# VHH binders against Shikimate dehydrogenase (NADP(+)) (aroE): the designs that were tried, part 1

Scores and structures below are computed, not measured.

Target 1, 275 residues: Shikimate dehydrogenase (NADP(+)) (aroE), of Thermodesulfovibrio yellowstonii (b5yj55)
Amino acid sequence: MITGKTKIIGIFGDPIEHTLSPLIHNEAFSYLGLDYCYVAFNVKKDKLKEAVEAIRALNIRGVNITVPHKETVIQYIDELSDEVKNIGAVNTILNNEGILKGFNTDVNGFILSLKDEGISMKNKNFLILGAGGAAKAIVYGILKEGGKVYIYNRTPSNALAIKEKFKKFGFIEIVEMDKSVTEKIDVIVNATSLGLKKDDPMPLNPELIKPEHVYCDIVYPETPLMREAERIGCKVVGGIGMLLWQAAFAFKIWTEVEAPIEIMKKTLNKLLTKD
Structure headers, positions and changes below count from the first letter of each chain, unless a header shows other numbers; antibody chains aren't numbered by Kabat.
F, E and O are the ipSAE of ESMFold2-Fast, ESMFold2 and OpenDDE, as the mean of both directions, binder to target and target to binder. V2 is 0.75 times the mean of E and O plus 0.25 times the DockQ between their complexes.
[cut] stands for letters that were removed.
The coordinates of atoms that the task and the answers printed are left out; those that the model quotes come from them. Centres of patches stay.

## First folded at step 1 (VHH)

Design a03 (framework vhh_etentamig_d1)
Fold by ESMFold2-Fast, scan of step 1:
Structure a03 (fold): chain B 275 residues (1-275), chain A 121 residues (1-121)
Amino acid sequence: as target 1 above (275 residues)
Amino acid sequence: EVQLLESGGGLVQPGGSLRLSCAASGFTFSSYAMSWVRQAPGKGPEWVSGISGSGRSTYYADSVKGRFTISRDNSKNTLYLQMNSLRAEDTAVYYCAKDTWEDYGDYFDYRGQGTLVTVSS
């Protein structure tokens, strides 16, 4: 039951109506008996400044930030985590007595999504497809765990920007898409939005995937390339894990309490099986 | 490169007071939020208190609110924790942490060895 004592947490994005975050967070609050309510807010690009100021004005405990605001929001935040300073994107804001602190929980969200599936990153070769905001968080996370990054993007200048930004943290090289590009790779990661729409082209030719590869995709619940990788015999990790773990880290930032991971997992599984 | 050195721990009786200090070096101290984290024998780490880089905002765990005061001196690169009305359950190793929110489980960069606080009669 929502009362005058309930603390509000939100998510800012556009579009926002199909977000799964309210259900997973609200079930977690209910399970732990925490007096919080998570709500979604559609915030258009030209209203972001006003929305951020409303966090202070309405005494909102914190918010998630999603597309298209993750980079633009930084200018309106008082303090930034080292991840945010290094990546240039925020997905979580904490309001601590009017001081807004920005975080990026996608980094550890990706790391834990692989660890939860028994996949080690240290000294492994990763092929990253894409050079957007998700790719930046993923690349940073892999390098911090001692992994090696090979990056491909259709627009080479975007891949070069990522290499120049992150080369100080570890091994990162730009690759060309040819028949040998996956031969030295342990883990293939689709960090593009390809697979969200039915008619999207595949981000990689399935002929380049071998059974010994691990295939990861940030898109969920299942993409055509994920299905092909599974048929080939790969271990497949979908985007649900990253969604779960980034939410768990944000939960702890706002509440200072460990997220109930098993309850969050059950909630997501219920949503996926009720399609 | 980055170094945190805690001091000020010791044995005190219930109801007593201690002041912990943390000397920081190797980074621009005023640009980072700082925290105190403790680990009691047989328990996991517990966040105790935090302070913004500017010092404008301070934060406390419910278990220490009204008893502990966090402060910083940016001119000396030093973080402090004033602990009053100490209880047996405050017994722990206290760590100074650069608040980067980077590490899973802790969300802090532990660079110091900690200082032991024992509250016992």
Scores: ipSAE 0.000, ipTM 0.128, lowest interface PAE 15.6, mean pLDDT 84

Design a05 (framework vhh_etentamig_d1)
Fold by ESMFold2-Fast, scan of step 1:
Structure a05 (fold): chain B 275 residues (1-275), chain A 123 residues (1-123)
Amino acid sequence: as target 1 above (275 residues)
Amino acid sequence: EVQLLESGGGLVQPGGSLRLSCAASGFTFSNYAMSWVRQAPGKGPEWVSGISGSGGYTYYADSVKGRFTISRDNSKNTLYLQMNSLRAEDTAVYYCAKTYRVTYSGEYYFDYRGQGTLVTVSS
């Protein structure tokens, strides 16, 4: 039952109708008996400042931030975690008595999604496909864990921007998409939305994938390239882990309680289970 | 095999109402979020409304919010769209879609669209 005592958590984005976050978090609150309610708010670019001030005005406990606000929101937040300062993007805000603190739990989401599958990052070579917001969080996480990054992006200037931003944290090199690009790679990560739509081109030619590679994809439940990597004999890690663990870390930031990961996963399965 | 069959379209005057139905088969209907997507002549597809597998959560595009109501009957494997206060701008082929893929940020792709049902709002 929602009452005058229920604490509100929100998500700000545009579009927002396709977010799974309310379903995941509300089931977790219900399971643990926590008096919270998670709601989605469609926030247009020109209304972000007012929406952030509403966190204080309405005494909202905190919010997730998603596309297109993750970078723009930073200017309206009082305190930033180290990962936010380094990445330049926020996905989670905590309201502590009117003081807003920004976090980026996508970093933890990526790191834990690999660790949960038994994959260590230290001294391993990662090929990152893409240079958007997901790529920034992923690159930072890998470098922080002692991994080495090779990055490819269709628009080379975007890859260069990431290299310049993160080179102080570890090894990062821009690569060209040639037939030897994967030979020194341990883990291939698709950090693009390619594979989301049925007719999307493959983010990588499957001929470049070998059974020794680990293939990771931010898309879920599976993409054509993930299926091809599995046929080749790769260990495959899908985007469900990243989604699940970033949500779990945000949950703990707001509630100070460990997230019920299995309940969150069961909730996702109700929406995305294949026939 | 996944099959979706839309029905209920037709010619209606501005201000009128129509109820669309989508009969689903070939998958466990209650395990999937469902959506309505429309495509107007000469334009790209526009997402209209979505509903969670349980029916507990519903979502609407700003252009239809307050006028359209999405619902489902999991015992009959059927998705519905109640369209009220119809406008000429609502003229489109309406497609029933199964939620297929999302990114970690929640960007949806809709797959297994049926043949569609034409809604024409005109005099």
Scores: ipSAE 0.039, ipTM 0.442, lowest interface PAE 6.0, mean pLDDT 86

Design a08 (framework vhh_etentamig_d1)
Fold by ESMFold2-Fast, scan of step 1:
Structure a08 (fold): chain B 275 residues (1-275), chain A 119 residues (1-119)
Amino acid sequence: as target 1 above (275 residues)
Amino acid sequence: EVQLLESGGGLVQPGGSLRLSCAASGFTFSSYWMSWVRQAPGKGPEWVSGISGSGGSTYYADSVKGRFTISRDNSKNTLYLQMNSLRAEDTAVYYCAKEGWLQYYFDYRGQGTLVTVSS
């Protein structure tokens, strides 16, 4: 029941109508008896500044930020967490009495999604496919945990940007896509959007994947390459874990209450098995 | 659709300078990384330099670092490459490329502009 006392949390993005975040958060609020409501807002690029000011004007408790606003929103925020300063992208804003603070919970979301599956990062070799906002959060998280990064991106200048930005935090090297690129890799991570559309090419040739690899994909619910990795015999970690754990961290930032992760998982599983 | 038109090439002596230009149209220029890529006779393409959409970040191949400068004018939808201290090894057709060209899957390069560095 939404009343005049209900606190509003939102998500800003474009397009936004297919986001699963409202369903996950609202079920969690209902389960815990918290008087919050999570709503999606389609925000065009030319309206981002006005949307951010509306957080203050409407006394919205906080928002998630998604594509295409994660980088451009930074200029409109009062305080930034250390991970935001290092990554250059925001996915979560908290409104604390008119002071807007930006966070990136994708870092913790990725780290915990692997730890929840029993995967250690320290001294492990990661092959990261992609060099966008998600890749930056993932690379930072791996280096923070003592992992080693090998990065590939179709646009080499974007991979170079990530290497120069993050080399101070640990081991990061750019690789070429060749026959041996996966031979010394422990974990392969697709940090691209490839797999969202039916006609997308695979982010990696399946012939380069061996049963001893762990395959991770930020895309959900399941990509063609995830299915091939599973067929090959790999441990597969899908994007659902990162989605759930980044949501759990954002939930705690806004509500100051621990998220009911099992309820969030059950909610998302019901949605994915119906469609 | 996406159109890229390179200009500014020509014959120059070793140690000389040239400034290449690329006029872009058909997309929001300021939103995309832009690159210069070159192809020498009988060789494959080589990435030379890249610049972020805002112009705030620039990157160079080791072979040209300290000699070439990439820049852009987003108000004119134009990409530039200032080439100084030119060497015979810099002889190539130079292509302006929108994000993704180097994988050939997303090739948006134009006709190219020939740079010849000779005695």
Scores: ipSAE 0.000, ipTM 0.107, lowest interface PAE 20.5, mean pLDDT 84

Design a10 (framework vhh_etentamig_d1)
Fold by ESMFold2-Fast, scan of step 1:
Structure a10 (fold): chain B 275 residues (1-275), chain A 120 residues (1-120)
Amino acid sequence: as target 1 above (275 residues)
Amino acid sequence: EVQLLESGGGLVQPGGSLRLSCAASGFTFDDYAMSWVRQAPGKGPEWVSGISGSGGSTYYADSVKGRFTISRDNSKNTLYLQMNSLRAEDTAVYYCAKRYSYGRYYFDYRGQGTLVTVSS
């Protein structure tokens, strides 16, 4: 029951209609008896400043930030976590009495999604496909855990920008997409949005994937390349884990209570098996 | 090691003024919002004021609005609270703090506090 005492949490993005975040968080609030409500707001690029000011004006407890706002929102926030300063992207805002603090829970969300599957990062070679906001969080997380990054992006200047930004944190090199690109790789990570739409090209030629590789994809619930990697015999880690763990960390930031992980998992499973 | 050291408390008569200071060390001061929190004898902690890392935004509890002014000098790693028109109910230990939320607070770090007594 929503009342005048209920605290509001939101998500700002465009498009936003298919986000699973409201269903996951609201079920968690219900389970724990927390008087919060999570709602989605479609925020166009030219309305982001007004939307951020509305957090203060409407006394919203906090918001998630998703595409295309993760980088542009930074200019409207009062205080930034260390991850945000290093990455240059925000996915979570907390409103503390009108003071807005930005966080990036994608870093620990990615790290814990791999650790939860028994995958260590120290001294392992990662091939990262993509150079967007998610790629920046993933690269930073891998380097902080002592992993080595090889990055490919269709637009080479975007990969170069990431290398220059993160080379101070560890090993990062740009690669070309050729027949040998995966030979020294332990983990392949799709950090692009490729696979969300039916007609999307595969982010990598499946012929480059061997059974010895771990294949990781930030897209959920399942992509064509994830199915191919599984057919080849790879250990496959889907984007559901990163979605779950970034949400769990954001939940704790807003509520100061540990997220009910098993309830969030159960909710995701029900949503993803509909039909 | 993060350290917060409050000073400037003391005994003052009703209607008087005091200026509290908090010297911060062990972290990048201008990266963090700061708060003043007080605790009166036998009561729980009460948030009184907050300021953004840049100093561009300031916030006050209704009980102190118009009487107290929060400010910071990022070049000196120092937080201030200017307290005017002091009342007996302002008597409390005042703490400098890095974190506060909606009528309850959690501290990453807080100082030892400085006692303010408003009495005739």
Scores: ipSAE 0.000, ipTM 0.105, lowest interface PAE 21.0, mean pLDDT 84

Design a11 (framework vhh_etentamig_d1)
Fold by ESMFold2-Fast, scan of step 1:
Structure a11 (fold): chain B 275 residues (1-275), chain A 122 residues (1-122)
Amino acid sequence: as target 1 above (275 residues)
Amino acid sequence: EVQLLESGGGLVQPGGSLRLSCAASGFTFSSYDMSWVRQAPGKGPEWVSGISGSGGSTYYADSVKGRFTISRDNSKNTLYLQMNSLRAEDTAVYYCARGPYDILTGYEFDYRGQGTLVTVSS
């Protein structure tokens, strides 16, 4: 029951309708008897500043930040965690009495989603498609775990910016998309929003994918390229695991209590099978 | 048909300023990140600056940070590069470039404009 005492948590993104975060968090609040409500807000790029100020104005407890805002939101936040300072992307904001603090829980979300599937990162070759906010968290996480990064983005300058920022943490190289680019790759990661909209092009030609590859996608529940990777015989890791683990860390930031992981998993499984 | 047309280059004295423009057509401009790339006489291409589709994120090579500003006007399908405190080493042909909608094709180089020459002399 939502009352005048209920604290609001939100998510800012565009597009936002497909987000599973409200269902995951609201079930967790209900399970633990926490008086919070999680709401999705579609925030266009030109309205981000006003949306962030609304966190203070409406006394919102905190928000998740998703594509395309994770990088651009930083300028509107009062304090940043150390990992945000290193990666330059925010996915979680806490409002502590009008002081906004930014965090990035995607780092641990990505790492744990792969570890849950038995995938080791140390000395493995990762091909990262994309150079946005999620890509920065993923790259930082991989390098921190001792993995090697090969990055491709449609705009080479964005990939170069990531390489310059993160090369001090480990191996990172920019690649061109050619027929041999995946031959030395262990894990392919789509860190773009391509596949979220029906008319989106595939982020990679399926002919470049072999059964030996692990294919990862940050988009959920499924993309056309995830389906093709499964058909080819790859182990496929979807965005659901990353969504679960990043949500668990954000939950603790807002509520100061441990997330009920098993109830969050149950909620995701129920939602996934109802479609 | 994707077209990129650069303009605004010319001869300028050291310490001077120039503003480059790139007029884009044949695609949904606001959906694509855009870059400026330069090539100095006798050297390979060097990436200079990049901007996200919305204009919300900008990136710069260390050689130009604090001197150059990239911007875009999506209502006019135009990309800009404001160049201040110009140096002799900034002398180059400047190209605007677009990433492809389909990454397999690698069309960033295929959708590079014709270029505009910037000469910083003294």
Scores: ipSAE 0.000, ipTM 0.112, lowest interface PAE 17.1, mean pLDDT 82

Design a12 (framework vhh_etentamig_d1)
Fold by ESMFold2-Fast, scan of step 1:
Structure a12 (fold): chain B 275 residues (1-275), chain A 120 residues (1-120)
Amino acid sequence: as target 1 above (275 residues)
Amino acid sequence: EVQLLESGGGLVQPGGSLRLSCAASGFTFSSYAMSWVRQAPGKGPEWVSGISDSGGRTYYADSVKGRFTISRDNSKNTLYLQMNSLRAEDTAVYYCAKYGDYLFYGMDVRGQGTLVTVSS
């Protein structure tokens, strides 16, 4: 039951209609008996400042921030976590008595999605495909855990920008695609949107993948390259884990209670298996 | 002080059934969601099943769905796990857990556990 005592949590994005966040968070609140309600708000680019001020005005406990606002929102926030300062993007805001603090839970979401599958990062070689916002969070997370990054992007200048930004945190090199480059790689990460559309090209030639590689994809529920990696015999980590764990960390930030991971996972799996 | 006491474990043949119980004390049982978690020797903990504070919502790991049933009696402060069609891979120590302040891998309260051995 929603009452005058219920605390509100939101998500700001555009488009927002198909977000799964309200479903997984509200189920978690219900399971734990927490008096919170998670709602989605479609926020256009020209209304972001007003939406952020509404967090204070309406006493909203906190919000998730998604595309296209993750970078632009930073200017309206009072305090930023270290990962936000380093990456330049926010996906979670906490309102603590009118003081807004920004976080990026995608970093820890990626890290824990791999650790949950028994994959350590320290001294391992990662091949990162892509140079967008997700790639920045992933690269930062890997370097902070002591991993080594090899990055490929179709537009080389975008890969160079990431290398220059993050080289101070650890080992990062730009690579060209050939059979030799993958032989020293432990983990391959697709950080592009390739695989979302039926006719998307594969982000990597499957011939470059060997059974000893771990294949990781940020896209969910399943991509053609994920299926190929499975047939080759790789351990495959899909994007569902990153989605789940970033939500779990945001939940803890707002509620100060650890997220019921298995309940969130069951809810998410049910939603993603529906046609 | 919060206390959880599991019982009902034992040796059973494949295809058999067992019913586990967890007696809870030291907190308002009816206000908390509860879980069953198991751990086989040399392996990490595996979440098995969960139930909301009212009993209105139940959840199961895919490995046990259709075979196990979680229930609770708030008037008796007791959590149950009915286990049917038991398999060798169900062999583990089963723990009753209150969920609230820790991620799954760091549950805030766990009992002594009860050993379930499925063997011919």
Scores: ipSAE 0.011, ipTM 0.486, lowest interface PAE 9.1, mean pLDDT 86

Design a13 (framework vhh_etentamig_d1)
Fold by ESMFold2-Fast, scan of step 1:
Structure a13 (fold): chain B 275 residues (1-275), chain A 121 residues (1-121)
Amino acid sequence: as target 1 above (275 residues)
Amino acid sequence: EVQLLESGGGLVQPGGSLRLSCAASGFTFSEYAMSWVRQAPGKGPEWVSGISGSGGSTYYADSVKGRFTISRDNSKNTLYLQMNSLRAEDTAVYYCAKGITIRGTYYFDYRGQGTLVTVSS
């Protein structure tokens, strides 16, 4: 039951209608008896400043930030975590008495999504497709765990910007998309939005994928390329794991209590199965 | 099978102290917030205190702030409530509960059998 005492948590993005975050968080609040409500808000690029000010005006406890706002939102936030300062992207805001603090839970969300599937990162070669906000968090996380990054982006200047920013943390090399690009790769990561829309091209030619590769995708619940990787015989890690773990870290930031991870997993499983 | 078993209750004089324990089994204890809830004779249940899964955050009802301390030992799957400066009004059955509440709204799973605390001269 929502009352005048209920604290509001939101998510800002565009598009937002199909986000699974409200379902995960609201079930967790219900399970723990926490008087919070999580709500999705479609926020267009030209309304982001007003939406951020509404956090203070409406005394909203905090928000998640998703595409396309993760980088742009930084200018409107009062304090930033060290991870945000290093990567340049925010996915979580906490309102503490009108002071807005920015965090990025995608870093540890990605790391734990791979560890939960038994995948080690130290000394492994990662091919990262994309150079946006999610790619920055993923690259930083891989380097922090001792992995090696090979990055491809259709716009080379964006890949170069990431290399220059993160080379101090570890190995980064920019690659061209040719028939041998995946031969030395252990893990392929789609960090683009390709696969969200029906008519999207695949982020990688399936002919470049071998059964020995691990294929990871930040898009959920499932993409055409994830299905192809599975048919080829790859271990496939979808975006659901990253969604789950980043949500658990954000939950703790807002509520100061540990997320009920098994309840969050069961909620997602129920939503994704016909049973 | 999920189980919660409270112990440590008894008769104590006003101003005295008691330490309650709750042994938890059947779930990954460190991943869940835990609470203490009490029910006085003839009254409804009252949330007393809560603690995060890691133990890093603690919460108290106004009636017990400064007198009670909640803690946990995740290596032993045990929740504790240290009760000091006990008053007659603290007389109740104390329950261990999985979960936490904010502003009087509560939905707890796996409430235990309870342990009786009587504060009387």
Scores: ipSAE 0.000, ipTM 0.098, lowest interface PAE 20.8, mean pLDDT 84

Design b01 (framework vhh_ozoralizumab_d1)
Fold by ESMFold2-Fast, scan of step 1:
Structure b01 (fold): chain B 275 residues (1-275), chain A 120 residues (1-120)
Amino acid sequence: as target 1 above (275 residues)
Amino acid sequence: EVQLVESGGGLVQPGGSLRLSCAASGFTFSSYWMYWVRQAPGKGLEWVSEINSGGSSTKYPDSVKGRFTISRDNAKNTLYLQMNSLRPEDTAVYYCARDEYSSGWYEDYRGQGTLVTVSS
């Protein structure tokens, strides 16, 4: 029951219709008896400043930030966590009495999504597809865990910017997309939004994927390339695990209460097995 | 650079008490969630306690609940763990850790640790 006392938490993104975040957070609030409501807001690029100011104006407790706003939102936030200062991307904002503080829960969310599936990062070769806000968090996380990063982006200057920013944390190299590029790779990560829209091209030619690769995708619940990787015989890690773990961290930032992980998992499982 | 320095470990008899301290530097201590994590000989890391940035919320696993108390002094940039009714199974290296979410799997920084030995 939503009342005049209910605190609002939201998510800003474009597109936003397919987000599962409202369902997992609202079930968690209900389970713990917390008087919060999580809602999705479609925010266009030219309206981000107004949307961020609305957090203060409407007394919203906090928001998640997703594509395409994770980098551009930083300029509108009062305080940044140390992790955000290193990465340059925000996925979570807390409104503490009108002071907006930005966090990035994607780093630990990504790390835990792989560890929960039994995937070690130390000394493993990762091919990262993409160079946006999610890619920055993922690259930083891999390097901190002792993994090696090979990065490809359609716009090479964006990949170069990531290499220059993160080379102090570990091994990172830019690669060209050729027939041998994946031969030295252990884990392929799609860190682009490709696969979210029906007409999106695949972020990688499936012919470059071999059964010995692990294929990871940040998009959920399933992308065409994830289906191809499974057909080829890969271990596939979808965006659901990263969604779960980043949400758990954000939940604690807003509520100061530990997230009910098992309840969040059950909620996601119900959504994914629904015919 | 972020630094966490633990102290207060040592040898104590079963049923005894010990107080651990952690001196934090290189970051705004009052803005971060903190926790204690331990590793017993030949075993994995175990989360022991959690405290929010303001000190108003604390959590413990059942193994130490009622015996251990986490606290913080934001003016001194110091984290504490008061350990009472100590048992031989509490023998471990205790680490001070910084993270936005309390768990041994979720730490972004950890100190060098302080050894606690509970033995007669």
Scores: ipSAE 0.000, ipTM 0.221, lowest interface PAE 12.6, mean pLDDT 85

Design b02 (framework vhh_ozoralizumab_d1)
Fold by ESMFold2-Fast, scan of step 1:
Structure b02 (fold): chain B 275 residues (1-275), chain A 122 residues (1-122)
Amino acid sequence: as target 1 above (275 residues)
Amino acid sequence: EVQLVESGGGLVQPGGSLRLSCAASGFTFSSYAMYWVRQAPGKGLEWVSEISSSGSTTKYPDSVKGRFTISRDNAKNTLYLQMNSLRPEDTAVYYCARESYDYVWGSYEDYRGQGTLVTVSS
C-alpha cells in the first residue's frame, strides 16, 4: 500500500519503459516490509537538470541513473564517491536531507558478482573485451582489488583512453586480438553488448577459450559465447550477477538495510522467463 | 521508429573511390555517436569508423586509416563514409550503426541499417 509515509526511489533514463529495476526493488521492499516504492521516470536529455532538482523538491530518497544520463548528471550532484570521481559516471544518487551524493554501484556489482562465485581478483590476469562505460567500471574494480588488466577494443583509441585514465591504479596493457591473446589470462570479461542480438558475432573466437579460463559476460540472460564457454568446461559468470549486485548495493545505500539478494534473484529469473 | 538507410555501394575498380551515405530518422541524430561496420564474405563484423555526436572526434582502425573519412551532417540527419584507394579486401557489406551506452551493457550497437554492398574487383 502506498501512503503519505512511503519513501520514493526512482530511476531516470530514456528509454525507460523496459527497465526491470522497479519490479526487482519493489519485491525486495515488500519482502522486508520496508515502506518504499520504486518508480521509473522517462527523463529526456534536455530535462535532466529539472529532474535532478525534483529529487530535492519532492523529497525523493534517491534514484538510479541510466542511459543517457550517467555522465551528464555529475554536474548536478553535490558530492561524489571515489569511484565516480575516477570513472566519470553515476548510476545511483542518495538524497541525504537535500545533499545529493553520487555513486557507481556497477563497480560493486562486478566485484561482488565475482566474489559471490568464489573468484579472487588479486594477482589474476583479466582480458577485458570492450572500452565503454561498463569496461571503465570493471577495469577500475579489478585494479582496486589488485588484479591485472589486459584490454582489447575494436576502436583502439578507446582502449588507450582507459589505459591512460587508470594506469595510476595498477597494471593495464592494451592487447591485439591474435591466436595467443588468452594464453596468460585467468578471466575473460565481455564488456561489450555483443550477444544481445541473434546475428551478433561472438566477442571472442571460442577456440581461444580453455576449460581453465573463467568466462564473464555483462550481457544477460545468456549469450552464444556463454554457452560455448560452458560447453568447453569454463566457470561462467553471466551479467545477471552484476545486475543483481549493483541493485543490492544501491538498495543498501538508500535503505541502510542489506538487500535480500535471493529474493531479487528469484524475481529477476521470473521476469526473464515471463515471455 | 528508428530507421537507418544506407546508399552509395556498388562495383568499383581497385584504387577507386566511393562515398556511402546513411539517412537517419526516428531519433535525435545529433545526440548519438555513429559508426560504420562492415562484414566481408565468410568473416565477422569489423568496425570501420566512429564519429562523436558533435562530429568533432573521429576514429579509424589501421586497416582504413588515411584512406577512409567519416563525417556527418546533423542538420540533414545524414552520416557519410568517403572511401579512397579501395582494395579488394575492402569488399564487404557496409552498415550504418547507432552507438548507445549503458553501464551494465557497455557501448553497444543499438540499431543497424540494412547495409550496402561494396565490391572492389577488376
Scores: ipSAE 0.000, ipTM 0.189, lowest interface PAE 11.4, mean pLDDT 86

